# Ledger of designs, part 25: VHH binders against Tryptophan synthase alpha chain (trpA)

Target 1, 293 residues: Tryptophan synthase alpha chain (trpA), of Haloarcula marismortui (q5v140)
Amino acid sequence: MGLERAFADEPAFVPYLAAGDPNYEASLEYVEALARGGADVIELGLPFSEPIAEGKTIQNAIVRSLEAGMTPDRFFQFVEDLDVDVPLVCMTYYNLIYQYGEGDSESRSDSENASGETASQGPRPFVEKAAAVGIEGLVVPDLPGEEAGPLRTACDEFDLDLVFIVAPTTKGDRLERMLEQVSGYVYVQARLGVTGAREDVDDATEDSLARLSDWDVPKAVGFGIKTGAHAERIVSAGADGIIVGSALVDIVAEGHENGDSTDAVADRLEAKARELKEGALRGAAERPQPERT
Below, E stands for the ipSAE of ESMFold2; O stands for the ipSAE of OpenDDE; V2 stands for 0.75 times the mean of E and O plus 0.25 times the DockQ between their complexes.

## First folded at step 10 (VHH; framework vhh_7b2m_4)

Design y01 (from v05 with V34M; at its last look DockQ between E and O 0.60; V2 from the best seeds 0.00; counts 0 for: pae E 2.2 > 2, unsure alone 64.6 < 65)
Fold by OpenDDE, look of step 10:
Structure y01 (fold): chain B 293 residues (1-293), chain A 120 residues (1-120)
Amino acid sequence: as target 1 above (293 residues)
Amino acid sequence: EVQLVESGGGLVQAGGSLRLSCAASGSTFSDNAMGWYRQAPGKQRVVVAVITSGGSTKYSNSVKGRFTISRDNAKNTVYLQMNSLKPEDTAVYYCARTYYGDYFTLFDHWGQGTQVTVSS
């Protein structure tokens, strides 16, 4: 069963952490803490070497991870070393996925296929390895739906889900192309209204979800959720799940800056995860139950 | 529908300069971060430079000190001034509208790209 199973019974809590932040061992504990806290799916960031497009918090996390020695191979080892019973999703940029297969071609010197064009193996080697270590889905923020064909094919071959991100501005043919290829769940990005007012959050969430109403895929909403109350609002507005990253990455960052113990940071992550999950559950309870006609 | 149209690409000698432009349609230009990406032959698209709605700029290490991203909100246009060009800069350059997610940057709209070729 794909990642959709995580959304079947109750709203899903989907936390994100950068793998290996601030180091390999601590990061393992942090991810496990999120699982204990009630995560239904955990997104693990495979760091990119030049995160110039990322926000400061995430950028710093990625830098810490890289400085601590995170690589694609270490990432896959990281996944294997995790002790969690929660589906894992890899979030990374497409260049890392695509390049992963090029490194292995140097070691397989022997099959000189005669045509000198080092046929780019495409995304398949990465997807195969991801599947082998137990990853169940991919999020690739920089992959357009129009170019997702090779990755979609590889994911199908190895039974991985391909999660797409829908921005507030994603409309028309582009949206349709994404939704045709999505499996597992869709990341619905919503902007928190500038006012932060409840009404604005609710309206934005509703509008974003309404745009996807015709699509039979779980809709997980990410809006910079930081609290259980915020999670409650989002789920009450109709979201099938919540996605939370920055609030959790901030906990890791603060712990690192303060020199806090791994256990202390893990406890804070677990507590925050519980808060967020409980918020999501409260939100679900507030939904008018469709009158069983 | 928001459209991005790149221009200014071409053939240039190593050490030369080019200025790329990206004209964006729509009213939300000023509220969005914009970026330049490039795709070299046989490689994937990579971010080159980003400019926030507030005007803060970031650059990849490979272009830092040589390229300058800027924007004119009145014209809904983002620019990439490329100086001291190298053969390694040869790529199709794409303009993108970027959205900062909670923990990622989303590349929402892409132009058709403009070819930049730097000859040795």
Scores: ipSAE 0.514, ipTM 0.756, lowest interface PAE 0.9, mean pLDDT 88
Fold by ESMFold2, look of step 10:
Structure y01 (fold): chain B 293 residues (1-293), chain A 120 residues (1-120)
Amino acid sequence: as target 1 above (293 residues)
Amino acid sequence: EVQLVESGGGLVQAGGSLRLSCAASGSTFSDNAMGWYRQAPGKQRVVVAVITSGGSTKYSNSVKGRFTISRDNAKNTVYLQMNSLKPEDTAVYYCARTYYGDYFTLFDHWGQGTQVTVSS
């Protein structure tokens, strides 16, 4: 059974961190802290070079991880080194996935060399390795559904879920084609805009979830969630889970800037994770039961 | 619904200049971040330059100081002024409409691309 199992009994809490931020060993402890705090699935960002299109918080997290030596091969080692029981999902961009099998060495980097100096074997080598180390799914924000065929084929071969992002602009035939290829869960981005925590998610979330109500796939909402109260509102509105990234990445960034110990930052991450999971549980308890005919 | 149309590509000598345009149709332009990306033969798309809705710009290291991204919100158009062109700049250039997610950038729409060829 794939990633949908994480949504079966209660609302899922799906935290994100950039793997290796601010360094390899601290990041292991931070991911493990999120699991202790109640994560049901953990999304791990695989850093890529030149993140100039990202918002500032995420740019800085990626840069910290890369400066500490993160590479795709070290990411796979990181996954093997984690001591968690929850499913792991890799979030990265398609260029890195596609280029992984290129070149004269065992791996590649995100630099100008990664722009394709040598011919690629496509996404299969990356997906094979991800499956081998225990990754259960992929999120690829720059890959539209019409271009996803090769990745979908590789994921089917190695039993990884391919999670797609649904935004307010994802409609009609595009939405239907995307949902025909999605597995595990769908990432619902209820609003478009600048990254960071916001407190105005209720109406957009209800509209987005209503638009998706005809599809039998877990819906996890992934924008604007910073507090247990946000999580409560989102799940009360009908979400099957919550996805939280920037609020957690901010905790890591602040700890690094202040020189806080790894244990202190891990404790803050665990506490925030618990707040968010408990909020999701409260939201589910408030949810009206649907009438059935 | 939304369509991005690139223009301005062509053949140019090394050291020359070229100006690319990307006209956006459909609803909202002024709230979007826009970007230019390129794909060299046999390679995958890589970022060249991005511009936020507020006009802030960022460039890849390979083009910094040579290329300038700009936007005209009244015309729903983003531009890439390419100076001091090198044979290494030869690629299909795509524009993209993007939105920020919580911890990623969503690439919502891509254009069809325009070919730029720089002769040595």
Scores: ipSAE 0.524, ipTM 0.784, lowest interface PAE 2.2, mean pLDDT 84
ESMFold2 (binder alone), look of step 10: mean pLDDT 80; pTM 0.814

Design y02 (from y01 with L106I; at its last look DockQ between E and O 0.71; V2 from the best seeds 0.56)
Fold by OpenDDE, look of step 10:
Structure y02 (fold): chain B 293 residues (1-293), chain A 120 residues (1-120)
Amino acid sequence: as target 1 above (293 residues)
Amino acid sequence: EVQLVESGGGLVQAGGSLRLSCAASGSTFSDNAMGWYRQAPGKQRVVVAVITSGGSTKYSNSVKGRFTISRDNAKNTVYLQMNSLKPEDTAVYYCARTYYGDYFTIFDHWGQGTQVTVSS
């Protein structure tokens, strides 16, 4: 069963952490803490070497991870070393996925296929490895729907879901192309109104979800959720799940900056995860139950 | 519908300069971060430079000190001044509107790209 199973019974809580932040061992504990806290799906960031497009918080997390020695191979080992019973999703940029297969071609010297064009193996080697270590889905923020064909094919071959991100500005043919290829769930990004007012959050959530109403895929919303109350609002507005990254990454960052113990940071992550999940559940309870006609 | 149109690409000798432009239409340009990306032959698109709505700039290591990203909000245009060009800079350059998500950058709109070729 695909990642959609995580959304079947109750709103899903989908936390994100950068794998290996601030180091390998601590990061394992942090991810496990999120699972204990009630995560339904965990997104693990495979760091990119030049996160210049990322916000400061995430950028710093990625830098810490890289400095601690995170690599694609270490990432896959990280996944194997995790002790969680929660579906794992890899979030990374397409260049890392695509390049993963090029490194293995040097070791397989023997099959000189005669045409000198080192046929780029495409995304398949990465997807195969991801599947082998137990990853169940991919999020690739920089992959256009129009170019997702090879990755979609590979994901199908190895039974991985391909989660797409729908921005508030994603419309028309682009949106349709993404939705045609999405499996597992869709990441619905909404801008929290500048006012942070409840009404603004609700309206933004509703509007974002309305664009996707015709698509039978779980809709997980990420709007910079920081609290259970915020999670409640988002789910009450109709979201099938919540995605939370920055609030959790900030906990890791603060712990690192303060020199806090791994256990202390893990406890804070677990507590925050519980808060967020409970908020989501409260939100679901507030939904008018369709009158069973 | 938001459209991004790149221009200014071409053939240049190593050590030369180019200035790329990206004109955005149909969007709140001033509120969005803009970026330049490039795709070399046989490689994937990679970020080259980003400029926030506030005007803060970031560069990839490969272009740092050589490229300058800037924006003119009145013209809804982002620029990439490329100096000291190298053959390795040969790529199709794309303009993108970017949004900072909660924990990732969203690449919302892409232009058609402009070819930059640097000859040795």
Scores: ipSAE 0.362, ipTM 0.692, lowest interface PAE 1.6, mean pLDDT 88
Fold by ESMFold2, look of step 10:
Structure y02 (fold): chain B 293 residues (1-293), chain A 120 residues (1-120)
Amino acid sequence: as target 1 above (293 residues)
Amino acid sequence: EVQLVESGGGLVQAGGSLRLSCAASGSTFSDNAMGWYRQAPGKQRVVVAVITSGGSTKYSNSVKGRFTISRDNAKNTVYLQMNSLKPEDTAVYYCARTYYGDYFTIFDHWGQGTQVTVSS
């Protein structure tokens, strides 16, 4: 009943934006534009400090948001300020989730560890707050499945889905352990390295989906998708949804660099979202129909 | 099957130096980014330094100017030269192999870690 519902009737379109890029007010309008364009789930990046491991486009988006004042508490307010009806998923890194519990200024704990530090509450305070503001799931790219227990426990307590990423190198027992803990949907990274031609994406997508066919969780593919034609081919190959991030972040970045109005950028985001969703719908129509009833 | 093995940790006095190595087996890593991460007691794992496939480097603010990451693609090895060590650098240091996803970093493999202890 959780995020799986977004995949039930149609292929899902799952856009990503870094929350607060380039600033709080514009970003609200951009996320709302994606919803108008046909998003079924929206992934919101919670900017984290020192995004030095990210690629240039995403690092710059995170830096713009941080420099405009985004924090975890402002992110939760941002979620409350959004006027959208679709499920929201928070994407961030585990250290931020964990540190949120360490930095809770409202703590009145009388206990300390031997070093005099405030006792860590782990991921639970973050998950509790996320649930309270209406977030329905988490994506935590740096958290391997074998280390996910504390986060899984907190997510179960507060009824949040925990989405995992499957890459071509995710195999054997590691894949099985990860899929035993996933809920909502699985993020399928169909290829590693530099993205290639359209045909390369199709082959890698089919291989990845075949590896996952024994698991009933929805499979959303997320890499190299920039056009409705890409979305169409991915869904026709069997994906339950598409996840698109950098193509949308690029629209935000270009608009910011050019000094375009918020309305103009929002219109481009809505149009791109519509193109992608329509492509996904075409891809589903190309698959065999279920038995007539 | 990829395996990352860290080495070079140990006990060192404040102000000293250590050089960590991370050897990869099972595939070449010249097409991926590599990183060093650390986990202090009671804390979560945090980024220390990263090096791209093309050799560009970035550092966390806490180590910039003191630590240097490098790679030798012919040996499938990444290094972390740690100078001017402080007690706050005490942690288990992990090597990671990563790839860029569409809008996040994929953490493909982690090493088992090597302990660095900096005494005062």
Scores: ipSAE 0.653, ipTM 0.841, lowest interface PAE 1.5, mean pLDDT 86
ESMFold2 (binder alone), look of step 10: mean pLDDT 80; pTM 0.818

Design y03 (from y01 with V50I; at its last look DockQ between E and O 0.71; V2 from the best seeds 0.00; counts 0 for: pae E 2.2 > 2, unsure alone 61.1 < 65)
Fold by ESMFold2, look of step 10:
Structure y03 (fold): chain B 293 residues (1-293), chain A 120 residues (1-120)
Amino acid sequence: as target 1 above (293 residues)
Amino acid sequence: EVQLVESGGGLVQAGGSLRLSCAASGSTFSDNAMGWYRQAPGKQRVVVAIITSGGSTKYSNSVKGRFTISRDNAKNTVYLQMNSLKPEDTAVYYCARTYYGDYFTLFDHWGQGTQVTVSS
């Protein structure tokens, strides 16, 4: 049933980390700590060579991972090396997905070819490899729904979900076309703002969820969530899950900068994950049951 | 509804310069990060430069020191000054409205693009 199964019985907690931050071995332990803390789906960032579009927190995480040797092929090995029982989702940008296919199309001179071939295989080679190592879905923020056809086709072939992002600016026919193609869950960005800024999450979340209420797809909210209280309010407002990235990446970054042991950082990640999942569960308990009469 | 219209492209000799403009209409401009992206023949669209709502700028390594992104919030316009142009800069240049998500950058709207051709 794909990724929507993670939302079926209780609110889902969906953490994100940049894979390989600050290094391969520590990152494995950190992802596994999030699973122990209650993750229902884990989103793994696949680093790329030019993270200039990212915000500072995520850009720095990507740089740390790249400097420690992460590559797309090591990312696929990283996924195989993880010992977790929860679904894994890859978050990356379409240019990386597409470029991976260019490498595959040149079987004899894979690494030395400066000349271009026009015979790109598009996103299919990346999607095939992702499926083979156990990735169950993709998040691709630079690819709007109306341009997602080739990726959607590849994902359908290999049974991967393609998760779409809905922002307050995603409206009208664009929203409808996107939601007609969605699978797994939808990423709801209820507010356009910087990470760390706090506003009344209940009102903004309720408005965004109301706009999506006619579609029967799990709605996971990714909005500056840092605490169990944030998670509780968002789920109480109707979200089917919560997505948390920068708050967890900050824990990894601080531990690395302070020279903390891998075990100490993993313990902090597990504790934060537990706080967030428990908050989501409290929020669900506060929701009214659907009226049956 | 937001519309982004690029202008200022054209044919230029290597070593020359061009200034691209992107006029934004519709909703709030000053709260958005803006970007310039390019797509060379046979290649994927890639980021060139980003400017935040507060004016901070970031550039790809291939253009750093040669290109300058800027914005005029009173005119709802973002610019790309391209100096010391090389044939490798030949591409369709796109303006994009960009937002930072919690752990990603969301590309909300794209312009139609303007062609830049740099001859040797």
Scores: ipSAE 0.469, ipTM 0.728, lowest interface PAE 2.2, mean pLDDT 84
Fold by OpenDDE, look of step 10:
Structure y03 (fold): chain B 293 residues (1-293), chain A 120 residues (1-120)
Amino acid sequence: as target 1 above (293 residues)
Amino acid sequence: EVQLVESGGGLVQAGGSLRLSCAASGSTFSDNAMGWYRQAPGKQRVVVAIITSGGSTKYSNSVKGRFTISRDNAKNTVYLQMNSLKPEDTAVYYCARTYYGDYFTLFDHWGQGTQVTVSS
């Protein structure tokens, strides 16, 4: 069963961490702490070497990870070394996925296929390796739906889900193309209302979800969720799950800056995960149960 | 539907300059971060520069000090001034509307791209 299983019984909590932040060993503990805290799916960021598009907090996390020696190969080892019983999703940019197969071609010197064009192996080698180490899905923020065909094909071959991110402005044919290819769940990006008022959050969430109402795929909402109360509101508004990244990455960052022990940071992550999951559950309880006709 | 249309690409000699423009349709231009990406032959699209709605700029290491991203909200246009061009800058350049996610940057909309070729 794909990632959809995580959404079947109750709202899913989907945390994100950058793999290897601030180092390999600590990061393992942090991810495991999230699992203990009630994570239903864990997104692991495979760091990109130039995270210029990311917010400062995430950039710093990625830099720490890279400085600590994270690579695609170490990332896959990281996944294997994790002691979690929670589905894992890799979040990374498409260039890393695509380039992963090019490195292996140098070692396979022997099959001189005669045409000198180093046929880019595409995303398949990465997906194959991801599947082999137990990754169940991919999130690729910079992959347009129109170009997702090769990756979708590879994911199908190795039974990985391909999670798409839907922006507040994603509409029309583009949205349809994404939704036609999505499996597992949809990342619904919502704008936090300028006012931060409850009403604004609720309305924004509802509006975002309404665009996807005709699609039979779990909708996980990410809005910079930081608290259980916020999670509750989002789930009450109809979300099938919540996605939380920055709030958790901030905990790691703060611990690193303060020189806190790995255990102390892990405890904070676990506590935050519990808070968020409990918030999500409260939100679900507030939903009017469809009258069992 | 929001459309992005890139222009200003062309053939230039190494050390030369180009200015790319991206005209965006729609009323929400001022509220969005905009970015330039490029795709070299046989490579994937990579971010070159981003400008936030507030005007803050970020650059890839490969273009820092040479490229400048700017925007004119009144014209719904983002620009990429490219100076000291190198053959390695040869690519199709794409404009994108960018959204900052919780822990990622989403590229929501792409133009058709404009070819930049830098000769040695």
Scores: ipSAE 0.491, ipTM 0.751, lowest interface PAE 1.0, mean pLDDT 88
ESMFold2 (binder alone), look of step 10: mean pLDDT 79; pTM 0.814

Design y04 (from y01 with A33H; at its last look DockQ between E and O 0.72; V2 from the best seeds 0.00; counts 0 for: pae O 2.3 > 2)
Fold by OpenDDE, look of step 10:
Structure y04 (fold): chain B 293 residues (1-293), chain A 120 residues (1-120)
Amino acid sequence: as target 1 above (293 residues)
Amino acid sequence: EVQLVESGGGLVQAGGSLRLSCAASGSTFSDNHMGWYRQAPGKQRVVVAVITSGGSTKYSNSVKGRFTISRDNAKNTVYLQMNSLKPEDTAVYYCARTYYGDYFTLFDHWGQGTQVTVSS
């Protein structure tokens, strides 16, 4: 069963952390803390070298990870070293996925396939390795649905889910193309209402979910969720799960800046995870149960 | 439907300059972050420059000091001034509307791209 199983019984809590932030050992503890806190799926960021498009918090996390020596190979080792019973998803950009196989071609020089075109192996080598280390899904924010064919094929070959992100502005054919290829769950990016008022959050969530109502895939909403109360509202509005990144990355960042112990930061992450999961569960309880006809 | 249309690409000699333009359709241009990406032959698309709705700019290391991203909200247009061009800058350049997610940048809309070729 794919990642959809995480959404089957109750709303899923999907936390994100950058792998290896601020270092390898601490990051392991942090991810494990999230699992203990009630994570249903954990998204692990594989850092890319130039996060110029990312927000400051995420940029700093990525920089810390990279400075600490995170690489694709270390990332896969990181996954293997994790002691969690929660399905893991890799979040990274497509260039890293695509380039992963190009490095290994130097060592396999012995098979003289005569045509000099270093045939880019595509995403398959990365997906194969990801599957081998126990990753169950991929999130690739910069991969258009129209170009996702090779990755989708590789994911199918190795039984990985391919999570797509749906922006508030994603509509029409583009949306359809994404939804046709999505497996596991869909990341629904909601707009934070200008006012931050409850009504605005609810309406925005409902509207975002309504666009996807015809698709039989779990809808996990990412909306800059920071609190259990916020999680509750989002789930009450109909979300099958919540995705939380920045709030957790901030905890890591603050701990790093303050020189806090790994244990102290892990405890905070676990507590926050519990808060968020409990919020999600409260939200589910507030949903009108469909009258069992 | 929001459309992005790139223009201004072409053939230029090393050390030369080009100015790319991206015209965006729609009324919400001023509220959107915009970016330029490029895709070299046989490589994947990579971010080159980003400009926020507030006008803050970021650049990849490879183009920093040489390229300038700017926007004109009145014209719904984003620009990429490319100076001191190098052969390695040869790529199809794409304009994108970007959204900051919680922990990622989403590229929501792409233009068709414009070819930039820098000869040695």
Scores: ipSAE 0.507, ipTM 0.750, lowest interface PAE 0.9, mean pLDDT 88
Fold by ESMFold2, look of step 11:
Structure y04 (fold): chain B 293 residues (1-293), chain A 120 residues (1-120)
Amino acid sequence: as target 1 above (293 residues)
Amino acid sequence: EVQLVESGGGLVQAGGSLRLSCAASGSTFSDNHMGWYRQAPGKQRVVVAVITSGGSTKYSNSVKGRFTISRDNAKNTVYLQMNSLKPEDTAVYYCARTYYGDYFTLFDHWGQGTQVTVSS
């Protein structure tokens, strides 16, 4: 069933945090606070080098985590140390996934595979480890559907979902190829551009969901969601869930800058998570009873 | 459909220069960010340089001071001026049209790539 189960009974709230921001120990408490607040799936950012393409808030979050010592192996330990029952999804970029296999020049897998002992195994070592620690899915924003075959194969082998991002410009054959690769849920970014008004995202959401109506995968909307009222409008418009990242990362960043205690920041994260989840629930109550199982 | 077409690649001696161009078609160019990425033999794509819709630029550490990204919105074109080229710069260079997502870079379209080979 995989990650789709998180969307079965009610609209899903899917928060994101960069793992290890601002440090390992605080980040564990922050992720656990999101679970207490009503998260149905949690996306964990695996910090990557040279985040120069990200916006400032996310670039700073990644840098804080890296400077506090986060690595792919520490990320996997972080997942094992995390005390939550909700599904976990790893978000990172393809080079990191692929390079993890290159960094492991010795493998305890089948020693009779001479051709594979010195060459990269591609994404398989990363996916195998992710599954072993309990990660149930991946989000890889730079990997288009037509290039996803090796990762899809590894995810199928280890029973991980592969989540794709759909934008207004994702159309025609490109959309179809992407949706043939997706599992778990699809990330819908209903609006492009940074200069637009944030209040108009709910109309764009209706248009995006209409484009996807022939596909049965859950549709989780993420962009510009900061309040329960935003979540309510998005779900009322038909979304199966909401994805929220920057609003939560900002809480972590502000708490760190102000020197707030871990407990105080965790309380703010839990409260914001509850606001968002309750908004999503209100949105669902405003529409006809869903017939989707 | 959006199309991104790179040009300007080729064979060059170490210390030389090349200018890559990426022409965009099929949509308004000025609202998006652009980037150059490269894939060295046996590796995966990594960031080289990015330029925002507003013209701000950032560079990977391996190319800072040697490469310059720029854009001409009137021509729907982004450029990568590559100076002081080294054998380590040998790669297929891709342009990408991107947007900020909520907590990630949204890679909207990739170009087909252009080969750059730097001889010693």
Scores: ipSAE 0.788, ipTM 0.900, lowest interface PAE 0.9, mean pLDDT 88
ESMFold2, look of step 10: ipSAE 0.775; ipTM 0.897
ESMFold2 (binder alone), look of step 10: mean pLDDT 80; pTM 0.821
ESMFold2 (binder alone), look of step 11: mean pLDDT 80; pTM 0.822
OpenDDE, look of step 11: ipSAE 0.170; ipTM 0.591

